# Designs tried in a protein design chat: VHH binders against Protein GET4 (MDC12.19). Part 39

Target 1, 324 residues: Protein GET4 (MDC12.19), of Arabidopsis thaliana (Mouse-ear cress) (q6gkv1)
Amino acid sequence: MSRERIKRELPPVQEHIDKLRKVIEEGNYYGALQMYKSISARYVTAQRFSEALDILFSGACIELEHGLVNCGADLAILFVDTLVKAKSPCNDETLDRIRCIFKLFPRVPVPPHLVDVSDDEDVQNLQESLGEARSRVENLTSFLRAAIKWSAEFGGPRTGYPELHAMLGDYLYTECPELDMVRISRHFVRAEDPEKFASMLVNFMGRCYPGEDDLAIARAVLMYLSMGNMKDANFMMDEIKKQAETKNPELSESDLIQFISYLLETLQRDALPLFNMLRVKYKSSIDRDQLLNELLDEIAERFYGVQRKNPLQGMFGDIFKMMG
Key: E = the ipSAE of ESMFold2; O = the ipSAE of OpenDDE; V2 = 0.75 times the mean of E and O plus 0.25 times the DockQ between their complexes.

## First folded at step 18 (VHH; framework vhh_7b2m_4)

Design y5 (from t2 with M34V S62E; at its last look DockQ between E and O 0.67; V2 from the best seeds 0.77)
Fold by ESMFold2, look of step 18:
Structure y5 (fold): chain B 324 residues (1-324), chain A 118 residues (1-118)
Amino acid sequence: as target 1 above (324 residues)
Amino acid sequence: EVQLVESGGGLVQAGGSLRLSCAASGFTFSEEAVGWYRQAPGKQRVVVATIYTGGSTKYSNEVKGRFTISRDNAKNTVYLQMNSLKPEDTAVYYCAAGIPWYIREDSWGQGTQVTVSS
């Protein structure tokens, strides 16, 4: 006699989810958070990771849908932690679930740093909005940083799955109250979408940040080059020229941009002396941002084999920059 | 407005086959996971099969090996091929846009009845 079919009419996961949704609808969202954590932990202890992941995914989405960003983010981070415990592969299902959670994080229609302050009540509203935005960005960053690390460990590219970098970079650009273009660029150079990165930089120049436009472009190009990515570095320069003509025509007069153009030509050749002479000639432009010198040291090492003066410090600095 | 319209349900003998179709509109179809769900009389709606944006599929244990989900992004349509049907497969079948365990209320179709006779 063969084994009879076992029927599962009401899976335990759906029953838990239904109960927890009622708790949230009654306004007890922190109580629901603790119940999600407790129930999922029981499944993890039993090594029933699929059920734990289902419960955590549902909980993160429902909490975020109700505007409970801290609670939803806690569950999203625990979802990723559980992926790691389960040794879950970086596959379509999981990436779709991470994207679903990401899309539920709130978006403000206008970045707070663009709001014009006109009176005392407006100043107070702006301060509160900035604090809320910072909290959302911190929560989102913790979630996606964990997801990027998970993807690199379990079947994705070593630098993390490109779309996760794109999502984080985009959210940082649109939702962070103070633009950190270095941090944003670090993610976009790993996103495998140089067209979107170029368009974002052109948009940045249109936001009228004095003295930041040529630096932002130089950092982006040098970051690509420090990774050995000549193709996207050249694409970036070409696209910036095409898209920036109407937004920032003065860019063509920047000594720093001129330096970048010559550098790209120089790196196509075995011409270390010319590379060094360009760094001397454009020293005043390069010294506007110490990061440019650090990136040029990395480029010299990658393209010409030149060892950095302090390779251990550079190595740790690179690791920290990538992690931040 | 998200709209999903199921078709292809009906009466079938045990051991038979049916193919369900779901026409989708009001969202970017290729960017969403889509799935089939079923609700037997007196029971809760449960997931049957999901097809993710990258094309991978997942099935409930009760239908694995018998049912096949597929999608045609050019036609904004998702399909469920149901083979070796059993009386316990009798249910209203729903198409939905989204990921199992979190489906928004407005992302469901109206359902199509499948009845499998002994």
Scores: ipSAE 0.735, ipTM 0.906, lowest interface PAE 0.8, mean pLDDT 86
Fold by OpenDDE, look of step 18:
Structure y5 (fold): chain B 324 residues (1-324), chain A 118 residues (1-118)
Amino acid sequence: as target 1 above (324 residues)
Amino acid sequence: EVQLVESGGGLVQAGGSLRLSCAASGFTFSEEAVGWYRQAPGKQRVVVATIYTGGSTKYSNEVKGRFTISRDNAKNTVYLQMNSLKPEDTAVYYCAAGIPWYIREDSWGQGTQVTVSS
């Protein structure tokens, strides 16, 4: 008598969501997390992806709303993983869901400078706060990185949906205790919002150590160029010049900034010899950061067909650097 | 403070049409998805239609082809055009700001009654 495993029809999603909400309201956040995972997995197994996504989305939001960043992030990541399994297209619905989750990640101001904390207790508190901030950033990064990858695979631009890059870049800039301007810039150049990027850089100029401002600008422009985006590269440079005239008139005196200006002009012309001449002339300034040389090599390849000595470093470097 | 105010409900005969409006305030309207929900007597509240930030729309199976959701961001208003109304469409209709399965408590309207007579 083959016990026809009465495939117990999975109940409506609403019942689960309501039940799980109650569990969270009772303060059992971790229990709820496990339940969300277990229940959503059942729907996935049943190829009921829409329902699974609804459950995970709800869970991620509710956990985050209650300040449980780790739990919420776990569910958010699982949400994206489920999108991938479902081969869900990059559409407005999904993007809005991702945006909703993103907005629920807490923003906590972290003091940029170790305030002269004279008291051991203050130091400990600061360290804990920094640790928490790092954890939050890591969780969000994991979530949005997955989302970016998903969007690239399922109908978005090859580099991922621009708004997701903007979200990640913004959060990294505002919430990370240690500013990684390279990482931040890599996201912003893919966000298709050069105005916002320029504004961020100008803001950074007011916060950075001497000598970091022109480097950040140069790096950003070269990143655009390495991607073949001459339009946004020029726009950014112009916008920064406009804004810097009032805030930092000495910026224009930077050799590196001059180099970038000449480079932009040169690239508008089929002038590889001039390009090479500029690299030699401004070598001392360019060598301030090895990344600038790498970017220039990429630019040479893209604009003039100059072959890189290590082609594999170029293709994988961008992907790995984005994942790092 | 988030406010959503529904209007346009009433009594209509089967086969008739109604247009609901919801005026929103207290948040950046253009950056939020908005939707219409309905609750019939003795039943749970269910999503009817959602319009996302990108302008795409989604409908429940019960109203697909009959109802149309639209938004005017300049007026901070969302609309629900209801055509070919049926007695089964009788419910209190609610406007909400947010995405289905996660709507904040403060992001619901008070609702407007729609009654479809046979």
Scores: ipSAE 0.879, ipTM 0.962, lowest interface PAE 0.5, mean pLDDT 92
ESMFold2 (binder alone), look of step 18: mean pLDDT 84; pTM 0.846

Design y6 (from v2 with S107Y; at its last fold request DockQ between E and O 0.91; V2 from the best seeds 0.85)
Fold by ESMFold2, look of step 18:
Structure y6 (fold): chain B 324 residues (1-324), chain A 118 residues (1-118)
Amino acid sequence: as target 1 above (324 residues)
Amino acid sequence: EVQLVESGGGLVQAGGSLRLSCAASGFTFSEEAMGWYRQAPGKQRVVVATIYTGGSTKYSNSVKGRFTISRDNAKNTVYLQMNSLKPEDTAVYYCAAGIPWYIRKDYWGQGTQVTVSS
């Protein structure tokens, strides 16, 4: 079949996009969603991936612009799935498209009038707002996790393209109703932006969560170390110590922070017996969070070649915790 | 208030050259992909060239090898160097901030006329 015959079977992308934009403007968002999916599938079947990607990108952006987060996210996830099918390289154009879609996800603060909740109507409004925020975060997370995986498979770094991690970490920190500092930190340590991560942790310390400041800092430093990143681990610790005299002077009295300081010096000297002695001496601080022990096991393995004591327990233990 | 102001259009003989400029304000220029579009009489507006935030470029087949898009982030300006012009290049040329298939409202310039005589 010639190019002219193929052209008559599948019209130009512009024609589809113009029609779909009108359907959206008339308020038929779900109908448009189904049309985006059907049309893009026909282009995929014809192996015209570039056109399929154009249609899905346009649809995701337009649905999100109109506030239809579920519809837009569905198309955004399908856009990434199509990148994988097309074996599309992790390039400047595609990263710009992903960033464009990301920027269209809503950022919605809790209204100030709901802060002092004493009325039954206000309680219901707060519950609905929090549920909507959780839904938006779930949708964005699904999109960006797929994008991170795609970037790692098709030309980006093995851990995923750093800016995608930065975008997800930032959205989780600013938009998720419940802070999950472990999840947030896992992304920021892969973002190749230790200055931004330090700034976020300084902001976190300003929120004054009792007993959480030193844990958040310890997790961040240990996560860098578990990846073999001594440079950013030391940068983080130095920056946070400088800030502690201003934002959180009590931090210098934390046994956990003292442990981290000694650990950093120990790893520079490569002294396994001292590493083990520090873990015993500071056991009560380390045991405040089981993740710290898991990270220290990973650090011992990376820096000293020590076998992990229970390599399968982490997987089963996490599953059991989630079930309980 | 987003403003995109094109300049450099005019009349030129076939085979000649012309350089378009677009001065941008009201948004963070270095964070936006930029593009040139054109609309010939009676035709739809179509993309001519795009320059992405990382500096990579993409061209329509009709201008590839003849036109060059570039940007200067310090001056908030995007350029289109048009060489070996043909009468079919006659159109109103628009600059826009954004990525093809999604350009936000008011992120278009007013347009500049390019006329190529044979």
Scores: ipSAE 0.772, ipTM 0.924, lowest interface PAE 0.7, mean pLDDT 87
Fold by OpenDDE, fold request of step 21:
Structure y6 (fold): chain B 324 residues (1-324), chain A 118 residues (1-118)
Amino acid sequence: as target 1 above (324 residues)
Amino acid sequence: EVQLVESGGGLVQAGGSLRLSCAASGFTFSEEAMGWYRQAPGKQRVVVATIYTGGSTKYSNSVKGRFTISRDNAKNTVYLQMNSLKPEDTAVYYCAAGIPWYIRKDYWGQGTQVTVSS
């Protein structure tokens, strides 16, 4: 007598959401997290992906609203993982959900490192604050990285949905205690908003150490070019020039900026010899950052078909770009 | 301060039509999804229609083909065109800014009564 396992029909999502909300309101955030995971998994197993996504979305938002960044982030990541399992297309609904979750991540001013912290207690507090900031950034990064990957796989641009890159770049720039301009720039060049990127770089010019401003600009332009995006490269450069005329008139005197200007002109013409001459002429400035040379090699390959001597270095670079 | 003000509700005969409007203020309208919800007597509030920031729409099964949600960002207004109304559509209709399953408490309208007579 084969005991037909009465497949217990899953209840409406509303019942679960209401129950879980109460749990959170009672202050049992971790318990709620575990329940969200368990309940959503049941719906996924039942191939009821829409309901699973609703539950996870709700949970992520509610946890974040209550300031539980780790719990909210876990659910947000699980939300994206479930999108992947469901093969959900990149659409307005899903993007709005991701935006909603993103907006709930806290933005907390981090004290500038230069605070003459004279007391041990102050130092400890600062360290804790920095640790928390790093944790927030890591959580958001994990979430949006997953979202970017999802969008690239399921109907968005090959590099991921541009707005998601903008979101991540912006958050990294504003909330990370240690600015990684390379990482930030990599997202902004994929955000399809060269105006915002230019503004960010100009803002950075006012905050950076001497000699970092021209390097950041050059790197950004070369990143656009390495992607074959000459339009946005030119636009950004023009916008920066416009804004910098008033804020930093000495920027135009930088050898590196001059190099970039000539490079942009050169790439509009089929002039590989001139390209090579420029690299030689400005070698001292370019060598300030090894990444510039790598980007120039990529540009040479893309624009002129120049083969890289070490194909393996290119593969590893691409992998690191994907992991960053 | 966030404000959502519904209008256009009333009494209508079965098979008739109504158009609800919701005027929004106090937030960047174009950056928020908008939705219509309804609550019938003795029942829970349920989502009727959602219009996302990109302009896509989603409807409950009960109103699909009869109701149309639209938005005018220049006027900060969301609309619900209700056609072929049925007695079962009788409810208080609420406008909300946000996405289903997570709407802030202060992002709800006061509601407008829709009554469909047999």
Scores: ipSAE 0.894, ipTM 0.967, lowest interface PAE 0.4, mean pLDDT 92
ESMFold2 (binder alone), look of step 18: mean pLDDT 91; pTM 0.923
OpenDDE, look of step 18: ipSAE 0.887; ipTM 0.964
ESMFold2, look of step 19: ipSAE 0.770; ipTM 0.921
ESMFold2 (binder alone), look of step 19: mean pLDDT 91; pTM 0.921
OpenDDE, look of step 19: ipSAE 0.892; ipTM 0.966
ESMFold2, fold request of step 21: ipSAE 0.761, 0.758, 0.744; ipTM 0.924, 0.921, 0.912
ESMFold2 (binder alone), fold request of step 21: mean pLDDT 89, 89, 89; pTM 0.903, 0.905, 0.907
OpenDDE, fold request of step 21: ipSAE 0.890, 0.889; ipTM 0.966, 0.966

Design y7 (from y2 with T50S N61D; at its last look DockQ between E and O 0.85; V2 from the best seeds 0.81)
Fold by OpenDDE, look of step 19:
Structure y7 (fold): chain B 324 residues (1-324), chain A 118 residues (1-118)
Amino acid sequence: as target 1 above (324 residues)
Amino acid sequence: EVQLVESGGGLVQAGGSLRLSCAASGFTFSEEAMGWYRQAPGKQRVVVASIYTGGSTKYSDSVKGRFTISRDNAKNTVYLQMNSLKPEDTAVYYCAAGIPWYIREDYWGQGTQVTVSS
């Protein structure tokens, strides 16, 4: 008499969510985290993905709301992982959930580097604050990176859903103690919002060290071009010129900016020889950053079919692009 | 301050129709998902319909095909068209800004009574 193991029907999600909320309210944040993981896993095992997602979403939000960034991020990541397992399509509901989680990540002003911290205690406090900021950024990055990957795999653009890139780029720019403009720019060029990107760059111009502004602009434009996005590349340059004329009239005198301007014109024409001439003419400026050369190689390949001399460099570039 | 004000509730006969409206203020309306919830006496509050920022909608099984949620971003208003009303639809209906399973306390309306008579 095979005891048909009465598959105990999992209770309604609401019961779990309510119970878990109480646990959090009692201050048992880590316990709650483990419970969220355990309970959601049961639903996943039962192939009840919708319910699992509801539980994880709720948990991520509640943990983040209570300032528990690590716990919330863990659940957020698990939420995305569950999306992948469920082969959940990139839709409005899921995107709104991701957005909701994102908005709950704290934004904490980072003290300016120049704080004349004369006291050892102050230095320690600053270091701790910076450490926390880095941790927050890392958690968010992990979450949104997973989300971007998910969106690319399940119905979004090949590079990921643009808004997710915008979110990540924005958070990196505003919350990261150390600005990585390369990483930030890589997300912004995929965000399909060149106006916002331009504005960010102009803002950056006011904050950066001398000589970093033209480089950042050049990188941005070249990144667009490397993606075959001539429209946004041109828009970016035009918009920056308009805004910079009033803020930094010397920007137009930059050799690198001139190079970019000529490059944009050149790429509108089937003029590989001219492209090569420009690279030679402005080599000193281009060599300020090796990434510019890499991007130019990609542009050459994309626009003119020029094969990269070192295929391995291309592979590494792609890997870094995926890891960024 | 976030405000959500429901209107359009009342008494209706079975088979009748009502249209609920919720006027929202105090936040960027277009950037928030909106939803209608209901709570019957002695029951828990449950989601009835949701409309996401992208315009897609989701309905509970009990109201699917009868209720329609819509939004007008220019007016910061979300609507619930309720057709073919049943006595079982009797409840206080709440408008909320947010996504099911996580809605901030201050993002709920005060509710409007809907009574469907047999």
Scores: ipSAE 0.879, ipTM 0.962, lowest interface PAE 0.5, mean pLDDT 92
Fold by ESMFold2, look of step 18:
Structure y7 (fold): chain B 324 residues (1-324), chain A 118 residues (1-118)
Amino acid sequence: as target 1 above (324 residues)
Amino acid sequence: EVQLVESGGGLVQAGGSLRLSCAASGFTFSEEAMGWYRQAPGKQRVVVASIYTGGSTKYSDSVKGRFTISRDNAKNTVYLQMNSLKPEDTAVYYCAAGIPWYIREDYWGQGTQVTVSS
């Protein structure tokens, strides 16, 4: 009885959207943000989730369209929180809504003339631009991280819906001022698009970051393997070896790449002793990055049933990956 | 430049059928949700049917079971098959690209009149 009365006391969504559009047209974007939040909360309290979602979707899109990334992101995150409260399934319509919001996030790289600055005014402009980019990336990440979690809970794959990972990985690679290849790779291995991931890694090698090429490749291949994905691990290795003969011949000289090649062969067989011998033989290469040892522990557990050395660390690592 | 051109409207007797078509250009059609909307005289434009990029559809209660939205990505065209038409269906019908509650101003068609006689 009370629920029916609350439902009938709330006006149609169109009335709210029309009112909020006028507030936006007057340039009061933050005022509109507060109204979107207040109005949607009343619909949520009334258990009218569909209406709340419509209002939040509209608000997120409109604020982002007007360049108000912080305001739009707040509403986008609240939209996803409301999907969780509504127990909304990971379906076609909702994924389209998330993609629509994502497409409205700006893509504004650091201006090329500011990359190599020589005076104080240019330094100030660069710092401001980097701060804006960092803020946009943080906002986008919060939105898509929440969406990935929602998708895993309500009908998507346990690791999250692949397209959402692809969108986040791509945005992080193209729009984040500080490249975090581990974070980017974690998303791409869950994106079910190994060709795009390989293309991104080839692009990364073209940027000539010292000492990072073989580590980036090893992490990508080991991440695929830790998920049990031999097919994409082999695809990645084959594609990168092909490119090494033309662009980065030094990769063929990397002990770490040699280790990865032997590892892929070893995992095709019931060969735990050989797996252990490879880890000992290539220890100095593997120890260049602690993450490689963590991934190899996960791989040993998945392929050979070996008890993990630090089970609590693995649990924290998985939680961190989901939260991060 | 986005263009949406509706066709197939006209006068039809109650109980009859019409098929509306909307030819789209100026954007990547397969990546956009599409919808049909209608506006009766003196009233606001309201959603009639939506079709999402994965092919799922959604209908207003007033047309559910009578109308069918479909799309042909190879022809950049969205359709509305309208069966068992009623005088209450009389309106200008608009094609739009986007998702209900966020349609950009330039992503609407010009509209086609549908008149259902008693």
Scores: ipSAE 0.763, ipTM 0.921, lowest interface PAE 0.8, mean pLDDT 87
ESMFold2 (binder alone), look of step 18: mean pLDDT 89; pTM 0.900
OpenDDE, look of step 18: ipSAE 0.872; ipTM 0.960
ESMFold2, look of step 19: ipSAE 0.718; ipTM 0.901
ESMFold2 (binder alone), look of step 19: mean pLDDT 88; pTM 0.894

## First folded at step 19 (VHH; framework vhh_7b2m_4)

Design j1 (from y6 with T50V; at its last look DockQ between E and O 0.93; V2 from the best seeds 0.85)
Fold by ESMFold2, look of step 19:
Structure j1 (fold): chain B 324 residues (1-324), chain A 118 residues (1-118)
Amino acid sequence: as target 1 above (324 residues)
Amino acid sequence: EVQLVESGGGLVQAGGSLRLSCAASGFTFSEEAMGWYRQAPGKQRVVVAVIYTGGSTKYSNSVKGRFTISRDNAKNTVYLQMNSLKPEDTAVYYCAAGIPWYIRKDYWGQGTQVTVSS
């Protein structure tokens, strides 16, 4: 029994791409999807990963260009799965390919006239638009979450490549009908773009009037601090104060914001007793969001070496981070 | 509007050198991968070299060691230094913005002729 007795040569990638363009021009987008999958699988079986990746990249881009988000996303996810199988390094070429695919996902704002709905047809149209947006966000999230994981496993930073986080955070903020600011912030703190993150938070504050803007800012700053990133934490506070002074002057009266300011001063010093006193003094503000306490525990561990006293609570926090 | 304008082509004897330039406008140059492609008479256009946004480069096997792609983001220009030219290098050379296997239609230059005589 010898594998050399049976050998099959695969045609050049160009021949497949040319045939698939004809199928796409005929309007058979789902047929093309199945062909992209079948053809790429043959190249993977033959250990010709670069050709498989070329076919999948081309297919994802072309399907997305034609508005076939589900088809394009399927191929984009398979492209990343193939990167993992190939053990492809996190390099400029592959990141540029992922960026290209990402840019082809549609951006569809909710029309302003549908926001002020007054009849049954407008309500149905809004509900369908929101459902379509949720589907697009789900597809994009699956693609970029896989890409972030791949980047961390194959030569990128352990937290994932920063630009991938920036792309996902930005898409979640602009295209998801239900804002999950905790999840969005977790991506932005890993994006190495604190100026963009600050601008996004100022934009978020302009959409909300119930006075929970200080929680969003506190979460962002504490997330930076929990990663040991004093530089971006201070930048965020300075930039928010600068950009929001005329728009949101009551922010300086928030007890929570005052706590964050004192905390930043305290962490520049070896002052664990002061850190603990601040947590007691501002407990009512901190308890407005349980996540703030978990972040402060992580900060105490990182800056002062304090061991967590509730490992199960930290375990639950880690589980939620994996879900995001 | 995207514009890509190649220059530097011409007639050269085998073993000689040429330097191609491509001036780009109408898009954010630093955010796009750039490439050189060539089309010999009667043949399909094929990739010669690509330079990615992070500066890494990739070459076809037929030109490795002889050709060098580079970019100047301040001048929105991509270059192809072609050394040790062979008659097989004779083709129209095109500049493009994008990544091989998906380049948008308007993101091609009009081409510049390179002819290598024996």
Scores: ipSAE 0.754, ipTM 0.917, lowest interface PAE 0.7, mean pLDDT 87
Fold by OpenDDE, look of step 19:
Structure j1 (fold): chain B 324 residues (1-324), chain A 118 residues (1-118)
Amino acid sequence: as target 1 above (324 residues)
Amino acid sequence: EVQLVESGGGLVQAGGSLRLSCAASGFTFSEEAMGWYRQAPGKQRVVVAVIYTGGSTKYSNSVKGRFTISRDNAKNTVYLQMNSLKPEDTAVYYCAAGIPWYIRKDYWGQGTQVTVSS
């Protein structure tokens, strides 16, 4: 008599969500986290992915709302993982959920580096604050990286949904104690918003050390070009020129900026010899950052079919692109 | 301050139609999903329809084919066209800004009564 294991029907999601909310309201944040994980896992096992996603979404938002960044981020990541398991398509509903979670990540002003911290206690406090900021950024990055990957796999652009890149780039720029402009730029070039990117770069120009501004601009333009995006590359350069003319008239005198200008013209004419000549002529400026050379190699490959001399460098570049 | 103001509710006969409107202010309307919810006497509040930022819509099974949610971002207004109304549709209808399963407390309207007579 095979005891047909009466598949106990999982209760409505609302019951769980309400119960879990109460747990959080009682201050048991970690307990709630474990419960969210356990309950959502049951739904996943039952292939009730929609309900699992609802539970995880709710949990992520509520935890974040209460300032529990780690807990909220864990649930947010699990939410994305569940999307992948469910093979959920990249649609408006899911994107809005991701956006909602994103908006709940706290933005905390980081004290400027130059805080004349005279007291040991102040130094300790600053270090703690910086540590927390880094943790927040890491959590957010993990979440959005997963989301970007998901979107690329399930109906978005190959590089991921542009808005997700914009979100990540923006958060990195505004909330990271140490600005990684390379990482930030990599997201912005995939965000399909060159105007916003240009504005960010102009803002950065006002904050950066001398000699970093032209490099950041050059890197951005070359990143666009390496992706085959001539349109946004040109737009970026034009927009920055317009904005910089008023703010930094010396920018146009930069050899690197001149190089970029000539490069853009050269690429429009399909002139490989001229491309090579420019690389030689401006080698000293280009060598300020090895990434520029790498990008130029990619550009050469994309535009002219020139094979990279070191295939291993290309592989590492791709890996870093995936990890960024 | 966030404000959501519902209008268009009332008494209607079975088979009739109503159009609800919700005027929103105090936040960037175009960046928020909007939804209609309803609460019948003695029942829990349930989602009726949602319109996402991208314009896609989702409906509860009970109202599919009868109700249509739409939004006008220029007017910061979300609408619910209700056709073929049934007595079971009698409820207080609430407008909300956000996504189901997480709506901020201050992102709810006060509600508008819809009564469908037999």
Scores: ipSAE 0.891, ipTM 0.966, lowest interface PAE 0.4, mean pLDDT 92
ESMFold2 (binder alone), look of step 19: mean pLDDT 84; pTM 0.856

